# VHH binders against S-protein homolog 13 (SPH13), part 13

Target 1, 133 residues: S-protein homolog 13 (SPH13), of Arabidopsis thaliana (Mouse-ear cress) (q5xv33)
Amino acid sequence: GRLELKNEISGVASVRKAKLAVRCWSNEDDLGWNMLKPKQSRIWKFTTMNMWPFQKTEFRCQFRSGFGTTNEDVVTVFSVKDGFRKQCGVGGDECFWVAKRDGFYLRRIVKDGGGDSRKKYVDVLKSKWVWKW
Key: E = the ipSAE of ESMFold2; O = the ipSAE of OpenDDE; V2 = 0.75 times the mean of E and O plus 0.25 times the DockQ between their complexes.

## First folded at step 9 (VHH; framework vhh_7xy4_2)

Design v04 (from q07 with S57Y V99I Y100T; at its last look DockQ between E and O 0.48; V2 from the best seeds 0.00; counts 0 for: pae O 5.6 > 2)
Fold by OpenDDE, look of step 9:
Structure v04 (fold): chain B 133 residues (1-133), chain A 121 residues (1-121)
Amino acid sequence: as target 1 above (133 residues)
Amino acid sequence: QLQLVESGGGLVQPGGSLRLSCAASGFTFDTYAMAWVRQPHGKGLEYIATISWEGDYTYYSDSVKGRFTISRDNAKNTLYLQMNSLKPEDTAMYYCARITFDSSGLEYDYKGQGTQVTVSS
């Protein structure tokens, strides 16, 4: 499996305002807390322990920014049976998480039927930032 | 020295309004998110409102949402809390708090001495 995160929080004067903290874990592994500076990306590679066709790995992530936290833990499911990433669509593994000022997004790579080989991106809001205490 | 000085508290009847102010000094005010927290006598601390660095994002607890408004004037290094439709359960010590952020989460790292708000008929 592959988990990619990009910090695209921008439009703030101070770098500290655009920091992104992330912690991802599964039942078997805790990746611990990581800090992403603006424009930084982080990629995690995972080995799935389940066997085909019931190969499934679930990762939970918590994201924290100066604008708040995700409303709930972000769950990413890697499934060989139903596609590499269910959240990315059927057969899709070409998506990653993007943090922006106004919220946390799933970015999908889409191809239009127009014969253009250029990749297009669609950002889908996953969570607005909220303050949790 | 870092200082947060709250003012504007007092005694008010139910349904009344108060406006709290917090004067900040000793740090770069607009580089921090700010919050109001309150503590009723004999009870724990409650976060009630938070505002982002530039004031473009505000967050409220359910207990005060629709009644309280947090705002800030970065030019004056001042945080405000407009409190309308006050209830007896709003009686508490109100603190201005500076919000810090790191990998461990969001919390306040400093709060003022507080101003007492008492809502009573």
Scores: ipSAE 0.022, ipTM 0.367, lowest interface PAE 5.6, mean pLDDT 83
Fold by ESMFold2, look of step 9:
Structure v04 (fold): chain B 133 residues (1-133), chain A 121 residues (1-121)
Amino acid sequence: as target 1 above (133 residues)
Amino acid sequence: QLQLVESGGGLVQPGGSLRLSCAASGFTFDTYAMAWVRQPHGKGLEYIATISWEGDYTYYSDSVKGRFTISRDNAKNTLYLQMNSLKPEDTAMYYCARITFDSSGLEYDYKGQGTQVTVSS
């Protein structure tokens, strides 16, 4: 599987206003706080097993931006559970998240069909930024 | 050099009002979120209000919500706190503070020298 988290915060006067702090962890590893500059991505590639008894892969993150945080302090950004994977779109094995000036979005993969291999996306708002500190 | 200078404190009766100001210099003011923090004598710091870099979002502690209003003027590099309906429990040294994001997340990374607010008869 593949998880991408991209900072697309733009339309602000300075890079400092557009930075995104993230702390992500899996079931066994805490990756600590990282800073994403505008247009920067963090990508994780991993083997996902949705077979009994190995049904455990999950990534969770916290976010802090110059505009606040997500409504829920901890956001699940990838899980092998069937209900979660279908939300990421046609592939179900790749999830793509995008932070924008106004909030945090799931970028769903939507294929056109036919001979064109180019993928299409639709952005689904998961949370506006909430200022609460 | 970095400076935050608070002013506007004083002695006021319960129910009264004060307006605090914080003049900022030595840094790019509009790239930092700002806060008002207070410290009653002999007690720890209490975070009471924050405001985003653009001024479009605010947050208040339960102890001051509805009575205090934080605002900023980025053209004048000045932070404000309008305090209404003051109570004896609001007696404290008041500081403005700069906050930022770094590798550890959100942090209060500098505060001024303070201005005393005393609410008594």
Scores: ipSAE 0.140, ipTM 0.527, lowest interface PAE 5.1, mean pLDDT 81
ESMFold2 (binder alone), look of step 9: mean pLDDT 82; pTM 0.821

Design v05 (from q07 with A33Y Y100E; at its last look DockQ between E and O 0.66; V2 from the best seeds 0.00; counts 0 for: pae O 7.5 > 2)
Fold by OpenDDE, look of step 9:
Structure v05 (fold): chain B 133 residues (1-133), chain A 121 residues (1-121)
Amino acid sequence: as target 1 above (133 residues)
Amino acid sequence: QLQLVESGGGLVQPGGSLRLSCAASGFTFDTYYMAWVRQPHGKGLEYIATISWEGDSTYYSDSVKGRFTISRDNAKNTLYLQMNSLKPEDTAMYYCARVEFDSSGLEYDYKGQGTQVTVSS
């Protein structure tokens, strides 16, 4: 399995305002808190659980920024049976998480069937930033 | 040197109002979230209100929502807390706090000496 995160929070004068904190965990693994500076990316590699009949691994992540937190834990499911990263769609598409000033997004990498080697990106808003204590 | 100086506390009857002020100096005020935290005697610190850099976003704890209003004047480097409908449970030392962001989220990295608020009949 692979978790990818990019901090694209920008448009602020202070680097502090553009910081992104993330913690992901599963039943077996806790990745701990990580800080991403503006434009920084983080990749986590892990072994997907393959236990019959449940051949999936679920990771929960909490994201915190200077603008708030995700409204709920972000769940990423890696399924062997139904396809790797089920939320990324079916058909070989890849996706990763992107934090922006106005919210937290799932970025999908769409393979252009037209022979164009250029990767196209589609950002889907997953959560606006909210304040939680 | 970084300074946060609270004022406006005092003794008030239940149902009364107070306005707290915090004079900030020694840092770029408008580049920080600011917050009010309070500590009742013998109890822990409680976040009660937070305000964004330009004041366009405010956040309140459930205990004070609808009664307290946080605001700021960046031109004067001043943070305010309007407290209405005060209750005995609001009795505490009130601190002005500068909010910093780290790997654990938003937390204050500095707070003032505090101003005492006492609500009693």
Scores: ipSAE 0.018, ipTM 0.313, lowest interface PAE 7.5, mean pLDDT 83
Fold by ESMFold2, look of step 9:
Structure v05 (fold): chain B 133 residues (1-133), chain A 121 residues (1-121)
Amino acid sequence: as target 1 above (133 residues)
Amino acid sequence: QLQLVESGGGLVQPGGSLRLSCAASGFTFDTYYMAWVRQPHGKGLEYIATISWEGDSTYYSDSVKGRFTISRDNAKNTLYLQMNSLKPEDTAMYYCARVEFDSSGLEYDYKGQGTQVTVSS
């Protein structure tokens, strides 16, 4: 499987306003805090295990931007459960998320865009940024 | 070159008010978050209020919420803290701080020399 988080924050007066801090973890691994510059991505590739007893099933993240955090403090960004995988698009093995100036979005590949090519997509708002500090 | 100069501290009685000012120079003021932090004698620093670049978002610690108001004037490169209903527990050195976030979270990268606030009979 594949998880991508991309920082697409733009239209700001200073590069420092466009930074994105992310901390992600799975059930068994804490990946720590990472800083994403504008246009930078963080990509995780992994074997999805949806069968007992070997489930490496969920990635969860916290976000900090120059405009605040997500409304939910902890966001599930990947899960091997069928309901979640379908949300990411056809196949459901890859999930792609983008941070924008106004919020955090799921980038969903639509079938009309050539199957698994990512040629066409729709960005679906997950959360606006919320000022909490 | 870079300076944050706090002023407006002093001795006040419980229930009184003070207004702190912080004059900023040597950097582009309106591209930074700003904060007021305080340090009671012999204790660590406490973030008490933060303010966004444009001044349209503010956050307060529970210890000062409802009593203190942070504000900024970007045209004058000045940060303010209005302190009302002061209590003896507010006695501390108060610092103006320039704040940024990184992979470890929100932290200041510069603070001034501070101004003393003493609340006592």
Scores: ipSAE 0.184, ipTM 0.526, lowest interface PAE 4.1, mean pLDDT 82
ESMFold2 (binder alone), look of step 9: mean pLDDT 82; pTM 0.820

## First folded at step 11 (VHH; framework vhh_7xy4_2)

Design w01 (from v03 with A33Y; at its last look DockQ between E and O 0.10; V2 from the best seeds 0.00; counts 0 for: pae O 8.7 > 2, placed apart)
Fold by OpenDDE, look of step 11:
Structure w01 (fold): chain B 133 residues (1-133), chain A 121 residues (1-121)
Amino acid sequence: as target 1 above (133 residues)
Amino acid sequence: QLQLVESGGGLVQPGGSLRLSCAASGFTFDTYYMAWVRQPHGKGLEYIATISWEGDSTYYSDSVKGRFTISRDNAKNTLYLQMNSLKPEDTAMYYCARVEFDSSGWEYDYKGQGTQVTVSS
């Protein structure tokens, strides 16, 4: 499996509030806590267990920002289950996660069919930041 | 000059309690995550607790969860570790650490000289 995460939190007076703490794990791997500075991107590779027909590999994360946490404390950022792949795999689209000031997003990369090598992005809000954790 | 000075270590019996302190100076304390790490004799460093800038979030290793409490007083530039229900396996040198992050992941960029904690009957 693969997880790409980008911190796009910006426009804050305090640099520390723009930082994103993240802890990710699966049943097979524990990536521990990490911090993404503003504008920083990181890619994690993790082991996927494909025990067909049983798909067991889920990659989960916790997020902490200067604006709070995700609505759900634990967010599934990757699943071998067909539903997750369909969101990112339709039409050759690629997905990665993006943290912004107003929330946590799944970003879809759409290839412009017009032969333009320019990547277009579609951001889908997955969670607003909340202060309940 | 950046300094982290640990104190409060000592010899205690199993089931006892200790409170460690870390006095920080030479940097803006409340702009950093802080952590406690420990090193048993002959073993590697182990992360045990981390606290956010304002102390609103705390994180613990499974080995100390429910027994240890990390806290901070930003007005005093001090980090604390309350250790309850101590076990012999908690015997280690305990270090206060300033948390920093780079592309390699979770790390600290500075730690103190440490304070020895020994749990023995």
Scores: ipSAE 0.012, ipTM 0.293, lowest interface PAE 8.7, mean pLDDT 83
Fold by ESMFold2, look of step 11:
Structure w01 (fold): chain B 133 residues (1-133), chain A 121 residues (1-121)
Amino acid sequence: as target 1 above (133 residues)
Amino acid sequence: QLQLVESGGGLVQPGGSLRLSCAASGFTFDTYYMAWVRQPHGKGLEYIATISWEGDSTYYSDSVKGRFTISRDNAKNTLYLQMNSLKPEDTAMYYCARVEFDSSGWEYDYKGQGTQVTVSS
C-alpha cells in the first residue's frame, strides 16, 4: 500500500501562511511533528496486513496549518478495513490526502489505468480548518 | 528593527473600560497571528486573546470571553484590545505578542514591553 499526504495550500501572499505541520504514526513508531512546505509530500509505502493475529495497518495523523487544525484532533488517513480502503478509491491500496487553503481533503482515486500519468482523482472535503488553541 | 509597543494601560475602576493599542514595526504584520497576553504580579503568563492574520478568526480565554475584543488594523500595523466590564482580577501587565506557527504549536516568538492595567476601587 501507499499513503501520501501533500501540502497544496496556495492562494496566499506569503509562504509563511502555507506551511503544514503533520505528526503521523502507525504501530508505536511516532516520528514527531514535521513541517511540509507548499507542494511537499510525505509518502509511506508498506505491505498491508489484515489477518488475525497480525497487527492491522493503520495510519493516524494530527495536522496544524496556518488556518487552524482539522475538526477531529486525530485523523485516520489509512486503514486496511474494507470500508476505509474503498473511500480512497479504485483498488483501495493507495490513499492520497491533500491540505488546501480551506481544509483537508481526501484525493480519491476514481480511475486507475496503470502508471501515475493515467490516474484520475476527485478531491473530497474531509474537514475545514478550524481554529483551536 | 522588530518592535511591538503597547499603550493605553492605566488605572480604572471595576466595571470600567480601557482600550489597549500595540504598534508593530520591522516585520510583515499581516503574515502573523497576534495575541494579547497578560501577567498578574507574581503569576505566570496567560494568553487571553488571539487573532488571525486577516482578523477573520479570534480566540478568547474563558476569563475574558464576552468582555474583551481583539482587533487589528493591518493598514496601520496596529493591534487592539477593547477591555470592557473590567474586574480586579484583570489587573496585570498586558503584552502584545507576535505568534509564530511551528510544530510546537502556536507560541509567541516576540512580545513587547507591556502596559500596566490596574483595576481597583
Scores: ipSAE 0.170, ipTM 0.500, lowest interface PAE 4.2, mean pLDDT 82
ESMFold2 (binder alone), look of step 11: mean pLDDT 82; pTM 0.819

Design w02 (from v03 with D102N S103P; at its last look DockQ between E and O 0.74; V2 from the best seeds 0.00; counts 0 for: pae E 3.0 > 2)
Fold by ESMFold2, look of step 11:
Structure w02 (fold): chain B 133 residues (1-133), chain A 121 residues (1-121)
Amino acid sequence: as target 1 above (133 residues)
Amino acid sequence: QLQLVESGGGLVQPGGSLRLSCAASGFTFDTYAMAWVRQPHGKGLEYIATISWEGDSTYYSDSVKGRFTISRDNAKNTLYLQMNSLKPEDTAMYYCARVEFNPSGWEYDYKGQGTQVTVSS
């Protein structure tokens, strides 16, 4: 499986406004808070465990941006459960998320096959940034 | 030199209004979120309100929501607090604060010298 979080916040007057803080964990890892600069990604590759009752592969994250947080404090960004995997697009074993100026998006790859190697994707808004204190 | 200079405090009767201003200099004002905080005598610092760098998002503590309005004018490097329906419990030193983003959260990295607001009859 593969999880990518990318900071695509752009169109701002200062690089200070474009930083993204992330804290992600799974059952096996918690790396604490990390700062993603514009255009920077954090990528995890992992072996999924999907045998009943030991379905343990799930990644959860918290996000903070210069424009606020996600509506839910903790966002599940990868899970082996079938309902979640279908949302990530073709195959369901890879999930790609992007932060933009206006919010946090799931990026789904929709082109499968073809000839010219350029992939197409659709960005689905999952949460606008919310200004909370 | 970085400065935050509050003004507009004073003595008012309950039910009255005041408008506080904060003049900012020595930094790029429109790249920082800003806050008003207050300190009642003998007590700790209390959050009042925050405003995003463009001024399009605001957030208020429950104690002032509906009575106070935070705003900013980025062309004038000025932060404002309109305080209506003032109560004796609003008596405090009021500070303009600059908000800094860091990985673990938001913090105030600079606070002005304050302006006293006293609400009494």
Scores: ipSAE 0.324, ipTM 0.666, lowest interface PAE 3.0, mean pLDDT 84
Fold by OpenDDE, look of step 11:
Structure w02 (fold): chain B 133 residues (1-133), chain A 121 residues (1-121)
Amino acid sequence: as target 1 above (133 residues)
Amino acid sequence: QLQLVESGGGLVQPGGSLRLSCAASGFTFDTYAMAWVRQPHGKGLEYIATISWEGDSTYYSDSVKGRFTISRDNAKNTLYLQMNSLKPEDTAMYYCARVEFNPSGWEYDYKGQGTQVTVSS
């Protein structure tokens, strides 16, 4: 499996407020807790017990930021092994995760009708940040 | 040195009101979320309210929602807790706490000495 995550939290006075903590795990792997600074991207690779691309590896993630946590304590993500981004939408679109000030997004990469060289992004809000104790 | 000093506690009758204050020093107050927590005698620490660093967002536990109001004055480095409709079960030591987060979750890395609130007829 593969998880790609980008921290796009910006416009804050303190770097602390723009940090993103993430932990992902599956039945096969625990990636532990990691901290992403603003503008940082990270890719996690998971060990899969199944033969790609016929089966997806299910893994779970927890996300925390200076603005709160995701509404769901755990986000379930499906991934494929060989560097392939999460499939989403139609037409072979690819997705990866993006953290922003106002929430946690799934970013869809779509092809421009003018050619394969230009990519467009469509961000879908998956969770606003909330405070949980 | 970081300090949090609570005040405003006391003895009140059920249905009464109190306003707690917390004077903060030794850190950049307006860069931290702040919280009120309480500890009844012989019981564990209980979260009751949190306010964002800018004061634009507040969050409450179910036990105090609708009765308590958390606020802050960043110019004065002061945190407040307005407590209305007090109940005997609100009796506890109340602490002002600085909120921080890490990969393991939310934490209160500093808290004051506390102020005692007693609600009794």
Scores: ipSAE 0.064, ipTM 0.475, lowest interface PAE 2.5, mean pLDDT 82
ESMFold2 (binder alone), look of step 11: mean pLDDT 83; pTM 0.825

Design w03 (from v03 with S57Y; at its last look DockQ between E and O 0.63; V2 from the best seeds 0.00; counts 0 for: pae E 3.8 > 2, grease 25 > 24.2)
Fold by OpenDDE, look of step 11:
Structure w03 (fold): chain B 133 residues (1-133), chain A 121 residues (1-121)
Amino acid sequence: as target 1 above (133 residues)
Amino acid sequence: QLQLVESGGGLVQPGGSLRLSCAASGFTFDTYAMAWVRQPHGKGLEYIATISWEGDYTYYSDSVKGRFTISRDNAKNTLYLQMNSLKPEDTAMYYCARVEFDSSGWEYDYKGQGTQVTVSS
C-alpha cells in the first residue's frame, strides 16, 4: 500500500503555526510521530497483508494541527475494504490526503477529459478541525 | 527566562466576578496560543479556556462556557480571564499556560505559579 500526505495549511504568519503533526501505523508497522511543515509532502509505503477472513490491512493516522484535531482521533487513511477503494477510483484515479487550514481532505486526482497530460484535483472534506482537550 | 505570573485571584461569593491577569515574559507572546487551566484541591488539572495567537479564536470547556471570557493584549504581553457568575465548583488554583501541540495533542508546555480562586458563601 501507499499513503501520501500533504500539508497545505497556509495563511498564517508563522511557519510554526502551520505545522502538522502526524502519526501513522498499521497492524504490522508503527511509523511514529512526524512533523510536516507547510507545503511538505510525505509518502509512506507499507506492506499489505490480506489475511481474509481473519484480518484486513488498515493504515491509520492521528493528526494534530494548530487549528485543532480531526473529529475522530484516529483516521483510517487506507483500507483494503471496498468502500475506501471506491472513493479513490479504479483505473488511473489516485488519492492522497491533504491538510488545509479549514480541515482535512481526501484529494482525488482525476484525468482531464482533454488528455492524460493534465490532472485535476477534487477535494472532499473528511473532517473539520475541532478543538479537543 | 520564561515567566508567567498570574494575579487577580481571591475570595468571592457565589454569583460574583473576578478578573485574572497573566503577565508573560521571556518569549514572543504573540507567537503562542495561551490557555487558562485550573486545579481544584485534590483533583486533576482541567483546561478551561484557550485563545489563539491573535485572539481571533477562543475555546471554552463546557463547565465555564457562557460565564468566562478569555482575552489577550499582545502589546502588553498579558492574558486575561473574566470570570462571571462564579460558583463554588469554580474554586481552584488557576494557572496561565503557554499552549503547544504535539503527539499528545493540545497541551501546555509552561504554566505559571497560579492564583487561588475561592468561591464560598
Scores: ipSAE 0.247, ipTM 0.615, lowest interface PAE 1.9, mean pLDDT 87
Fold by ESMFold2, look of step 11:
Structure w03 (fold): chain B 133 residues (1-133), chain A 121 residues (1-121)
Amino acid sequence: as target 1 above (133 residues)
Amino acid sequence: QLQLVESGGGLVQPGGSLRLSCAASGFTFDTYAMAWVRQPHGKGLEYIATISWEGDYTYYSDSVKGRFTISRDNAKNTLYLQMNSLKPEDTAMYYCARVEFDSSGWEYDYKGQGTQVTVSS
């Protein structure tokens, strides 16, 4: 599996406003806080196990931006559960998240609904930024 | 030199009001979010309120929500705290703080010298 988190915050008057702080962890690893500059990504690649009683792969993150945080303090960004993986797009083994000026988005790979098979993305809003402390 | 200078504190009776001011200099004020924090005697710092860099978003701790109002005037490089319905438990040293994003997400990277607020009969 693969998880990518990208900072695409742009169109701001100050580069200070475009930084994104993230803290992500799985059941087994806490990676601490990291700063993403505009256009930077953090990528995790992993093998998933979903057999009881083994640990299930799940990644959770906290976000801080110049515009605030997500409405929920902790966001699940990857899980092996069937319902979650379908949200990430066809296949469900790779999830791609994008921070933008107005909020935090799930980027899905979709096919062109207009009749051909060209690769396209659609961004689905997860949360607008909210000013919370 | 970076400076944050608080003023407007004093002795006030319960139920009274005060307006605190914080004059900022030595940095580009309107590119930083700002906060008020306070320290009751013998206690740690307590979060009061934050305001976004343009002043369009504010957030308050539950202990002051509805009674205090944070605001800023970016043309004057000044942060304000209007405090109404003051209670004895509001007695503390009040600090103006600059907010920065770093290894902990958000933190205060500069704090002024403070202004004392005492609410007593």
Scores: ipSAE 0.241, ipTM 0.606, lowest interface PAE 3.8, mean pLDDT 83
ESMFold2 (binder alone), look of step 11: mean pLDDT 82; pTM 0.819

Design w04 (from v03 with T31D; at its last look DockQ between E and O 0.56; V2 from the best seeds 0.00; counts 0 for: pae E 2.8 > 2)
Fold by OpenDDE, look of step 11:
Structure w04 (fold): chain B 133 residues (1-133), chain A 121 residues (1-121)
Amino acid sequence: as target 1 above (133 residues)
Amino acid sequence: QLQLVESGGGLVQPGGSLRLSCAASGFTFDDYAMAWVRQPHGKGLEYIATISWEGDSTYYSDSVKGRFTISRDNAKNTLYLQMNSLKPEDTAMYYCARVEFDSSGWEYDYKGQGTQVTVSS
């Protein structure tokens, strides 16, 4: 499996206010806590259990930002379940996660059908930031 | 040197009000979210309220929601806690705390000496 995360939190006076702490894990791997500075991206590779027909690999994360946390403390960022894969599309579409000032997004990369090699992004809000402990 | 100094605590009757203040120094105050926590005698530390760095967002524990109000004045480097409709259960040492998150998650990396609040008839 693969997880890509980008910190696009911007428009704040300090790096401290725009930083993003993330902890990700699965049943097979624990990636621990990491800090992403503004504009930084990180890619994680993790082991997927291919036990056909029972593919149950899930990759989960916790997020902490200067604007709060996700509504759900633990977010599933990768799943082998059909429902999750459908969100990213088929046929060359790619997805990765993006943190912005106003929330946490799933970004879908779509190819421009017009012959332009330019990648277009569609961002779907997954969670607003909330203050909770 | 980093300092947080709480004040405003005291003895009040049930139903009374208090306003706590926390004077911050030794760091850039508006770069941090701030929180109030309390510790009843013989019990653990309890979170009660948090305010964002600009003061535009607040969060309260269920135990104090509707009765307590957290606010801040960044120009004065001061954190406040307005406590209304006080109950005996609110008796505790109250601390202001600086909120931080790092590679270990959320934390209160600094807290003051505390101010005692006692609610009793």
Scores: ipSAE 0.292, ipTM 0.636, lowest interface PAE 1.7, mean pLDDT 87
Fold by ESMFold2, look of step 12:
Structure w04 (fold): chain B 133 residues (1-133), chain A 121 residues (1-121)
Amino acid sequence: as target 1 above (133 residues)
Amino acid sequence: QLQLVESGGGLVQPGGSLRLSCAASGFTFDDYAMAWVRQPHGKGLEYIATISWEGDSTYYSDSVKGRFTISRDNAKNTLYLQMNSLKPEDTAMYYCARVEFDSSGWEYDYKGQGTQVTVSS
């Protein structure tokens, strides 16, 4: 599978206001806090483990932006649970998240019915930023 | 020359009010979120309140919620803390702090020298 998290915060007076701090972890790895500058992405590629006696694959993250954090302190951004993967779009093997000025979005990859050579997507709001400490 | 200068502290009786001010210079004030923090004598720093860059979002610790109001005037490069219904437990050195975002998340990267608030009879 594949997980991508992109900082698309824009439309602000200063690039300083567009930074995004993220901390993500799985069962195996805690990557600590990292800063994503505007237009930067963090990508994880992994083997989905959803068979006994193997551990299940799940990624969780915390977010801090210049406009606050997500409503929930910890957000699941990837899970092998079938209901979760369907939300990521067709195929369900890849999940793509984007941070924008007004909030945190799931970028769903949708079928290209228009014949464009590039994949199409729609952005679905998952949480507005909330000023919370 | 980066400066944060707090003022407005003093001695006040329980139930009284004070208004703290923080004059900022040497940086673009509206490019930073700001905070008030305090340090009671012999204790560590305690978060009080934060305010967003434009002043449209605020957040308070439970210990001061409903009694204190943080505000800012970006045209005057000034941060304020209105403190009402003061209690002896509010006695502390109060600091104006600048908020920075980095790879450890949020932190206070600059803090003024403070103004003493003492609440007693």
Scores: ipSAE 0.379, ipTM 0.686, lowest interface PAE 2.8, mean pLDDT 84
ESMFold2, look of step 11: ipSAE 0.364; ipTM 0.697
ESMFold2 (binder alone), look of step 11: mean pLDDT 81; pTM 0.810
ESMFold2 (binder alone), look of step 12: mean pLDDT 81; pTM 0.809
OpenDDE, look of step 12: ipSAE 0.282; ipTM 0.613

